# Designs tried in a protein design chat: VHH binders against Di-N-acetylchitobiase (Ctbs). Part 10

Target 1, 344 residues: Di-N-acetylchitobiase (Ctbs), of Rattus norvegicus (Rat) (q01460)
Amino acid sequence: EDCPCSEASLCRPIRHHRDFEVFVFDVGQKTWKSYDWSQITTVAVFGKYDSELMCYAHSKGARVVLKGDVALKDIINPTFRASWIAQKVALAKAQHMDGINIDIEQEVDCSSPEYEALTALVRETTEGFHREIEGSQVTFDVAWSPKGIDKRCYNYTGIADACDFLFVMSYDEQSQIWSECIAAANAPYNQTLTGYGDYLRMGISPRKLVMGIPWYGYDYICLNLSKDDVCAIAKVPFRGAPCSDAAGHQVPYRVIMKQVNSSVSGSQWNQDQQAPYYNYKDPTGRLHQVWYDNPRSISLKAAFVKHYGLRGIGMWNANCLDYSDDALAREQTEEMWGALRPRL
Key: E = the ipSAE of ESMFold2; O = the ipSAE of OpenDDE; V2 = 0.75 times the mean of E and O plus 0.25 times the DockQ between their complexes.

## First folded at step 1 (VHH)

Design w02 (framework vhh_7w1s_2)
Fold by ESMFold2-Fast, scan of step 1:
Structure w02 (fold): chain B 344 residues (1-344), chain A 115 residues (1-115)
Amino acid sequence: as target 1 above (344 residues)
Amino acid sequence: QLQLVESGGGLVQAGGSMRLSCAASGFTFSDAMGWHRQAPGKQRELVAKISSGSTAYDDSVKGRFTISRDNTKNTVYLQMNSLKVEDTAVYYCARDYGWYPEDYWGQGTQVTVSS
C-alpha cells in the first residue's frame, strides 16, 4: 500500500526470470548506484533495507530478495517454521521484495533432527513465498562442495529440489585446511570446479546452480615465507581441521588494488591454483601474502559456467569494488563486472 | 563410480572388541563416509562419521568406537571396543545421506554381542 517509488509499478514484484542469472550481494553503503545494472538479475540485501535501491532495481527489471537467517534448533518445531515463513512473507510484501535468499551455514550432524528440519524449512519457505507472492524467488546458499564442508551434513538434493536454485559460495575454500598449513587461494580453480562436479554427479541440475565468485581476498601473516613463495600461517583450527583461513583476514578488491601497487612482489599468478597473489611488508615489518581473484581468474570460471550450462554467476559482494570517479578505479571496476560475462 | 565392500562382523562377547572394514573405490579422501547401524525393530542411525580428517560420534558410542581411514588401501574402519549387548545390529558403510544419487550403502554386516 505505501509505495516509496516515483511510480507505483516499481513496487510490484518482478514476475519473470531471465535465461542467465547474475546474482549479487549488497551490504549497504549506497554504492549500488554505480553497479552494472545491464547484467544484474537479482540483488540479495544483506545490509539495511534501502527503498531507493529496491525502486531502482525494479526499474531495471532486477529482483531484490531478503536475507533469510534462523537458528537451526528453532526450526525443528513445525509451528515455529510456519510462523517464521509467515513473518518473512509479510516483510517481503511490506518492503516490496521479490523473495528470500536463505543463508544458513550452521553445523548439522547427519543423525540430528536439524538435518530433516532444514530441508523442510526450505521446502515450506518456497511453497509459502510462491503462493503469497507470484513470481517470487527462493534460493539457498551452499558451500563450495557438498562433501561435508564445515561439518554441514545437509540434504543437498532435497534442498535443490525444494527451492528455485542454489547460490554456490565457491569461496572461503580454505575454511578447513587438511593439507599443509600455508596460505592459498580463496577459490582455487580446480578445487572450485571439483565442487561443481560433485553437485552435478549427485543429480542436481546445472540449471539449479549459480556460481558464487569472491570479490574479496584473504590477507595472511607469514610466519615464514620461502624462496618459492610458500607462506606458512598460524595454526587456527576450525570445525575439526587443524588449520583454517581464520589465520588471515578478508580484504575487498578495492583495498587489494591499492596494496598491490606498493607490494614487495607485485601481482603474481599461481598456475596450479589459477589465482593471483602478492607479498607485502606491513608497517611493523611482518611479511604478508594476499590471495584474491581478478578479471583473469573470474573469466576462467565464467567460461566454466557457460560450458556446463549453469543457471548463472554472481559474487560476494558488489560493494567490494572502487566506485570512485578515478580513471584507474573505473577501468578496474568495469573489468571486474565484465569478467562475469561468459565468453564465446 | 563409488563401490563399497564391507567385511568383518560376527559374534562377540560383551566387553570384547571388533573391527569392521569398508573398502572403497572411486572416491577421494575428501568424501564424507559414515558407519550406520540398524538394530531389530529400530530405524537406521549414524554411529560414526569421518569427513577429510574430522570425526564425529553418536553419544552412545563416543569413547568406545573409533572411525579411521587408510588412504593407501582406500578403506574406512570402525574399531569397536567395550561392546555392549545393545550394540547388536547390522552395520552399514555409507557416503553421507542425501549427497549422491548412486546407491551409497554397503551390503551391511551383522554384529551380535552376547551377554
Scores: ipSAE 0.000, ipTM 0.105, lowest interface PAE 20.3, mean pLDDT 85

Design w03 (framework vhh_7w1s_2)
Fold by ESMFold2-Fast, scan of step 1:
Structure w03 (fold): chain B 344 residues (1-344), chain A 116 residues (1-116)
Amino acid sequence: as target 1 above (344 residues)
Amino acid sequence: QLQLVESGGGLVQAGGSMRLSCAASGFTFSYAMGWHRQAPGKQRELVAKITSGDTAYDDSVKGRFTISRDNTKNTVYLQMNSLKVEDTAVYYCAKLYGREYSFDYWGQGTQVTVSS
């Protein structure tokens, strides 16, 4: 085995499991050098392979896992599944990775062959990784609720049973807006909790659920902004819903922190959604409303993780913070990492 | 139903140019599209993305690759200049879902091989 690390031991798979998972996503750009490694148990790589990141994470006892993505039309074929799994196992061995996180967010009809094929892919991937790489971790990203979000008819109990645990993407919760076409929180508190309740009620163990927190928000152009801060948004359909968060765009926390200080409203707190928002005018005079998560809203969700005994917490994505040497940026970054720790 | 069909790949010498095309049909009203690539023995990576008016590129291709769109033809292009052996990969067209780096539909891919 060709090890790129200074110490050969850093290329060995991480075998120990922690009582509490902190599962973070990295999209590249070398910001990982500044992460809070005292918390991290798993880094899911969505950017380019970085051997320095792998060596460093292993030096901290943290896993580094591959991104698993594939077109659903291809996985109906069991020979294709076997080949894909063999390729991913070989890649994990070559890159000294500790597993794979499967990120499939495609539509699936309940009666389609993709329904059973997806569950089979997760089961076969988990069996292959566990057999070929001792102590490896296989996880699957699921929507904020198992109730048909984005026309994804998945066998959630089968998938949960098949893999080590689920990373719940409890964000992008405005992907389908069935009510009024208005701006709203990316991860509103009560709606997020309802999603976890739904997973638990269908028989999925809390030890199979890792809560995914957004470290980004959405910026919406307001067609009308009422006196009560109701921001009407453009009707952009998505997967059968008449309105969606595609009417806005994503902004990372570092950008939000710089923008909120120059906003018209300053940071506001919405009690119903337990989330912060603010209004600002762009250079053309159009009103915008931005919804995001901050240490307060994240801490409330971390408390839920602790109260219900979930496996852990994590976020999309670790690169969203300002890792510069600026004193205010360092303070804000420290508070965001700190908010992931369950409240006592 | 959204369909993506890539074309324009093939063999080219280092320093050469190539243009990839992605024909899209069945749009649900989203203008965000991306090009990914997967080299032998490597993970699939985002190369370039385009939204209404905005483009973004991976550092490895900045200044060499250009993503563009023809709205009339519902086609996305990737113009690849100053090709390197390291650009050898299968290139995939994908429809971007609202979340950064999240894609909800993929094409079958087109092979690009750069010889020295």
Scores: ipSAE 0.007, ipTM 0.327, lowest interface PAE 9.1, mean pLDDT 87

Design w04 (framework vhh_7w1s_2)
Fold by ESMFold2-Fast, scan of step 1:
Structure w04 (fold): chain B 344 residues (1-344), chain A 117 residues (1-117)
Amino acid sequence: as target 1 above (344 residues)
Amino acid sequence: QLQLVESGGGLVQAGGSMRLSCAASGSIFSNAMGWHRQAPGKQRELVAKITSGSTAYDDSVKGRFTISRDNTKNTVYLQMNSLKVEDTAVYYCAAEIYWDSGRYDYWGQGTQVTVSS
């Protein structure tokens, strides 16, 4: 297989595992040139292959892993699973990749054949990658809690046992709003920690859990904004819940930083959720409330990672920061990367 | 920000076919894209979804509808065959800006599809 790197050694797969994982997602846009490579242990590619990114990551001793996605009904067929795995292994070899991150977030009924098929897919994928690419890494993205989030009835203990570790998506925690239909933090502190407690109580080792942090927030149009900053949102149902964060839209940290200082409220801190928010008025005169994470809220979560001896930390997604040459942008970007360091 | 514009809706007789198009204002290569529909008095439901490598369909349309995308044109299509009166709904194109979570951040305005008996 031809090596696109300046040095042939950079096409060799990364074989050693780090004691502490910093697992980041990249969606393209060439911003990877400005990431904090002193921290990164794994880059999960969400988008088209970039050989320059692969060469550079390997030069820093970091893994680059494929995105694994597939329709649940197809994986019931063991012949289909075998073919899909063979194709992904061949692709990893062709692109000099170090593994695969399986990103299946579809609804599964506990009594369905998909329940066992998903666990079988993860096990068979891990066996195939480990056999064909020595030292390769197979991971699986899981919801912020194993307790039926988004109608995902998965065999979490089986999946954790089958792969190298779980990336816990400790964000989008308003995907199902069972209480008041109001704007709230993307990853409220206590709720987030409860999710990890749930995984641990199931018997999943802390060494199988990497904490996923959002580097994006949600922007909600307020149908009503109270004196106490309670933002009533549109009722958009999701997987059985009457309200969801689909009533708003996602906003990357770089956009939030440009908007917050010119907002009506400035940045506010919600002590109950341990998350920042702000209110702003759009060009049409509508009031919005934006909930996000900042270095303060991230550092609190990073401290939990250290305290409980989790495998590591990471985020969705590294492209969310402002990598321009602006001095304020550079400072804000350095603070966000720095907030991930619980072991200083 | 990403804008989605649907086209191709209208009136069609039962048993007929129709193709909906969804044009995006920017690249959709890294996005999960879906078609949702909302019939009168019903909740909005996911009809078809396409990610970087996989497709998924609601059981009510499986074998009749096909989702596809053209990344060079930043366009998603829904080919609807063997249309039934029960397929009458407003059809919405939607995009996720991150991984395949089944959650959609950007929505089109919707296009009406009416299937007459």
Scores: ipSAE 0.000, ipTM 0.234, lowest interface PAE 15.6, mean pLDDT 88

Design w05 (framework vhh_7w1s_2)
Fold by ESMFold2-Fast, scan of step 1:
Structure w05 (fold): chain B 344 residues (1-344), chain A 117 residues (1-117)
Amino acid sequence: as target 1 above (344 residues)
Amino acid sequence: QLQLVESGGGLVQAGGSMRLSCAASGFTFDYAMGWHRQAPGKQRELVAKISSGSTAYDDSVKGRFTISRDNTKNTVYLQMNSLKVEDTAVYYCATHPYRYGSEFDYWGQGTQVTVSS
């Protein structure tokens, strides 16, 4: 009813769908004023509502969507699902939002009632949003592969059919390490592409898949570092796997750029994983290995998106870059945004 | 400045219950929160995590532990039921400001839980 924007039209939900999606996550650090709005089609808000961001995104013809998150045990109850959907629709209307991105990443046993309840939640949410907010967009975040990642037994084809499209989280691909307990790329090229191949082989249309790129890396302490740059990491188990990326910590691209040039190795390129990495020594003398994505590795993935006709690309998260007025920072930021554009 | 303070640890008999609390200051719970533990002579492991009401548990604690949060108090809880000697560990509260299912970047000091036979 009361529009917080300078123009009343900016509170109107976006109805126009783009041929190519650029789906970005914002975690609420006010860096959105400096994003590449020539590309962005959807901003998924991960955090508190910011009316200025909503008004600005709408002025650029971009959607702003809610985060949809709920306790999995509660969605078994159809009355709870209906109430939750009504609440989210009401919230979207109150905040002038264009839809919802459902970010449920919980374990689901194939034989559990949650298996069917999750698909029902996605379908009912999509039906409710489409009915109540004309042109609204409902999306669902899925793992880099449909093959039991993090013990998530989901009805992937049913979920894809139920919503507008899937945002594929093609990162955190070391969340379960079944092989050698060593540092590796956050999103190794061939492994990432295998995940998309798995979704496509299930019968999911490429027009239902948006490729999620990490704008962050992982910093691992090496228990030992071999001559061939193999970094052995601590054995930190996760969801049945003996090792995981929980042995390291996440680092945004802006921090990586400040660290890489002063590192022991400088930036290295791993041909097998098609990803950059570097080694550095901390103040206590311990060796670390950092794996990340750069314009080169992102451009290779963007080329795959174009070649296979995927719906689009996006990233976690837009706040990871250095948006200062520093000349080098501006150049690096422009290159990262530019790498998302598929080239002819 | 973000600060995490754990409390509620101590000695408990096998089969008993205990509730751990993690109070956060200088931070909102719009990011994922988790509980990790490190047992004597073992590797650190993630036992439970929560984000906006969505929860996940390690198989070793599923059905026995419940993670919850009170946004008005900026506090995350770990309710531990049917405790086993194998649950003896230092328990750490952590925040995850990035994607779920990976490392947690901000850590508390830890609280000792000892389960006697």
Scores: ipSAE 0.006, ipTM 0.273, lowest interface PAE 9.9, mean pLDDT 87

Design w06 (framework vhh_7w1s_2)
Fold by ESMFold2-Fast, scan of step 1:
Structure w06 (fold): chain B 344 residues (1-344), chain A 118 residues (1-118)
Amino acid sequence: as target 1 above (344 residues)
Amino acid sequence: QLQLVESGGGLVQAGGSMRLSCAASGFTFSYEMGWHRQAPGKQRELVAKITSGSTAYDDSVKGRFTISRDNTKNTVYLQMNSLKVEDTAVYYCAADTFGYLRDEYNYWGQGTQVTVSS
């Protein structure tokens, strides 16, 4: 009656916690039918509710969690927090969801009331979900480093203690470019690892950290492309930095794979950043440089996850791959899912 | 492929109101949409954003501007009240059809000029 699934049991929240998390984001379009469900432990729904996805994920023993977003000024009011939490719990029950992933990426001053209000929201949300939905999971998306990224002064240790674990968005690492305004990897290997080191040095347990990797890259127009493949980009500021990745645009892996074959350079590997890139010329004659992640760069990061005993891995977002019946697309898609499996 | 077309800009007196519209074509909307603005001699900034379940605003416009979405019409609106001279800018509608989580967008409208006179 209330359950849209073929079996009533598929509407019950997932109670079992897995030792290794594979936490994936879905933004709709029914591509979920082709995901590697042998790996997935949690799907975070950032598109419209799809009851078929929920039923299918539960049939595979995977959690499906809500997107939690809210304006920070509103959460200073504890009555508002209580109302928002009650609304999200009710929505999770109505949609047979297993929890919530809180995605707040707004600027916060260290001395502001929002600083304590955000930690209180995470704690109160976790308490409410755990009380109202047995075995439910509350997680929080954090920047690639706790070191003031994008002017986010958060109580990272308090938030980690308050929720089940943190999904670390170890991508968009060019959101603030303080040095030379040039194109660079979305998630450079050493910089990414430095962020995890920063979280660990704060006293956050590796069991509270799930590594988020990008299944998308950035396409930058080069104002100048040097002989050493240095691509100068437009100066587009972001949150106090003079330059940012807003000088380019995001492209999913499926688009990158189609474009790299017709590129000027073919796929290149940058050893310093441990990431692939390529150069291409658009129909108007402008030179572009695209930086992305491939099975090689992802496997290196998965090895780090295993070596340091992190809680798991995941990505933004599962819809980025080519799920068509084309043989090459199937091979590329299988390699990308396979790269998430840690080895050492 | 999404195409975004803005309308509703123009000249308005300080203290007045204006509604901007952003009509989308090509795809069914279920993604994050935002309104950005760029004032003369200033950097482009995010003014307001909307997803399927929530809205967020820049502190400079909070309480004065309201973003809304009509999913039936594939249109996003920015209702601007109590306009100030400082709100003078080119306003851009933007869509994140790719599904990334920060304030960056892969589709942009052409922009519409809003001029607030004293």
Scores: ipSAE 0.000, ipTM 0.155, lowest interface PAE 19.1, mean pLDDT 88

## First folded at step 3 (VHH)

Design a1 (framework vhh_7nfr_2; at its last look DockQ between E and O 0.01; V2 from the best seeds 0.00; counts 0 for: pae E 8.8 > 2, placed apart)
Fold by ESMFold2, look of step 3:
Structure a1 (fold): chain B 344 residues (1-344), chain A 124 residues (1-124)
Amino acid sequence: as target 1 above (344 residues)
Amino acid sequence: QVQLQESGGGLVQPGGSLRLSCAASGFTFSDYAMSWVRQAPGEGREWVSSISWNSGSIYYADSVKGRFTIARDNVKNTLYLLMDSLKSDDTAVYYCAKVQRGYSFYDTSGYDYWGQGTQVTVSS
């Protein structure tokens, strides 16, 4: 219970309510001092707890929240739910944390008891945290579309009503490829916007939605690369879709920036998807196509967030940038943080 | 449940070679990317190399490019690291690690299972 910070006040809960969120995932690397703390409102700790990070975030007026994961079959039992919630509240108090980000991404059948149990978990977690930790924040991570993506039949309106806001994972949008098995953008602009249109059409307030953008891309091996830059990929099914981004792998922005200017193509812009990509050749002579997001593609999304009055913007994950002292890395990192704020 | 067991470490002179192996069990090996990570005495863990589930994508840290070769055998559930042109800076415990689905293999915080490690020592 002792406060590890330089001042006892830094262990007090964050009670200020921000009108615009910048929601950051930290996965436990030691780059967080170099984040743009002028913007950050919430850090979700998905790595090892670091009391220095907590103290620093509080010194900047930012919340630090727990990762919430639990098996859906276990939460069907209301007594188990209550016990799990009590444990998370106790942990948050012991670590001086400001809430929890619930990250459940499991399949749910619409007719299953998990459908009702998930909404109950979110509501009961929110009630428990708000009761026990003044000003606490409870959030839930949702798919890039409410339309049954990845076999997730969730009560999205009930969940949105039950917590402070949703983090919409507007990335991995190639998890469901129903068309030609080709490499494509991680977060295609129009598909992303359609997902928000669907959430809003359901009656979810824009003040309940934080847009999550990727600071990573996907690297695909091309079975064939056409003259029009169409990269055919291996067929790897996922949750009912015949093809998916599992044919590729995730690559952080820092790696992309070291590769793109020495690639075969250099950075290219796809007009239809409003996203950058490049082609490169690996040491065995195979061609790859890498799709990612950069300041240009992100600034379009930030403008949408502002225009529609969404609750805010955030990313998976802040450790993806190059925080070294290299001059080019500093400029690239500053541009990525800056893109979260739409230009006037 | 999940088990990762490294072998093949040892003492070698500068310029020498070693081949590390990692036997995997308790999960569907061919569904996951795999990584090698090393830790020198008194230092943090350093990512070395990663290989995609089908060997289609292979990546190396700058410090080992051109000297190390990663490979996998999905029939034998085994990950390999061939280390050539070894230098004293390569002295470390080498770990085999499983990359969680949905995480970049560049983010070692997302590795959910690790082996016990095998010692590599490069000295004259």
Scores: ipSAE 0.012, ipTM 0.460, lowest interface PAE 8.8, mean pLDDT 90
Fold by OpenDDE, look of step 3:
Structure a1 (fold): chain B 344 residues (1-344), chain A 124 residues (1-124)
Amino acid sequence: as target 1 above (344 residues)
Amino acid sequence: QVQLQESGGGLVQPGGSLRLSCAASGFTFSDYAMSWVRQAPGEGREWVSSISWNSGSIYYADSVKGRFTIARDNVKNTLYLLMDSLKSDDTAVYYCAKVQRGYSFYDTSGYDYWGQGTQVTVSS
């Protein structure tokens, strides 16, 4: 395929490996021009393909990888798997990409054929990409916990062994609420760490784990807001749980930063969950509670990454920050990128 | 200081030919891709053509394919645009631009230096 870059070398796959992974999800537009490229090692393209992004990323030594998703019912057939992989490899080559990030979040019964088929898919994909694209990177997105979260019975150890590393989606951790139906942190510190502990106790190497950080929060309508800032939420079941974060909606950090200062409560810190939140009243007079992550909460998690020697850190998603020329926005955005650096 | 200076523009009849030149200085010319961009009256800037540092890769807008030829002389630090079979629609100010490293040929936002432009008028 013709190289769209100013230099032909920029269309070649990245072959070198970096010690610390910073894994970035990009969902489109030209926002990537404002990313902190001094840190970025991989960009997963979840938006429309952008040749400018590919060229620039490669100029910075960063990998650009495809999004991979497929129906699990279809991959039971090995011939289908082979075809799917061949298509993805061909696409990656055509777009001068460096691999694929497989993002499958479907339910899997432990006794179903899909259980083994999924592991096979990851293994075969990795083998295919490595064979066809030198230096390519194949990763798999896993839940914050390997303990049957969201009815995902996956062979986590097998999948980890089968690919280059796991991107642990250590967010959306309120997808299944089994206790009180109340608003809580998207990625509570202790709950998050417990998840990683479980992965490690399963024998998965820290070098196989990249910690996902949310650059967004959840906005919940409060049916009741107590004096202790407990926000009761509607009961919206999800995959067996009586309550879930489906009672709320995701809000990017850029919106949160604009809203928090005018909120009823201002930014509050919950010590138990080690996460920030705020309460606000919408134009109809309804009370909302927003839980999110900020440089403080992210720094704590980054410290964990360093302490346990994880492969790296990443975020969903890079488009959630404010990259405008506003002085305050710039400062806030810089602080978020800065928080990704492991602290001593 | 980086400088780009276009020349060779003028008035020509439809079907005629012109040769534009862009003299570059203030940087290692042979290390960078270069582009031509044009702007017609009342219109936005339109990418015309790009050429890699060693002329190994060349691209044209569909509107000029088969009619225009981009070339460069790295010894003379000069970019050229040979324009044949000119049409009235080719009337514009033509700019040469330096392509920033890491950017796509097609991403004009990545061009870090521009010339002052040279007027090309195609009219009977």
Scores: ipSAE 0.039, ipTM 0.313, lowest interface PAE 5.0, mean pLDDT 94
ESMFold2 (binder alone), look of step 3: mean pLDDT 85; pTM 0.863

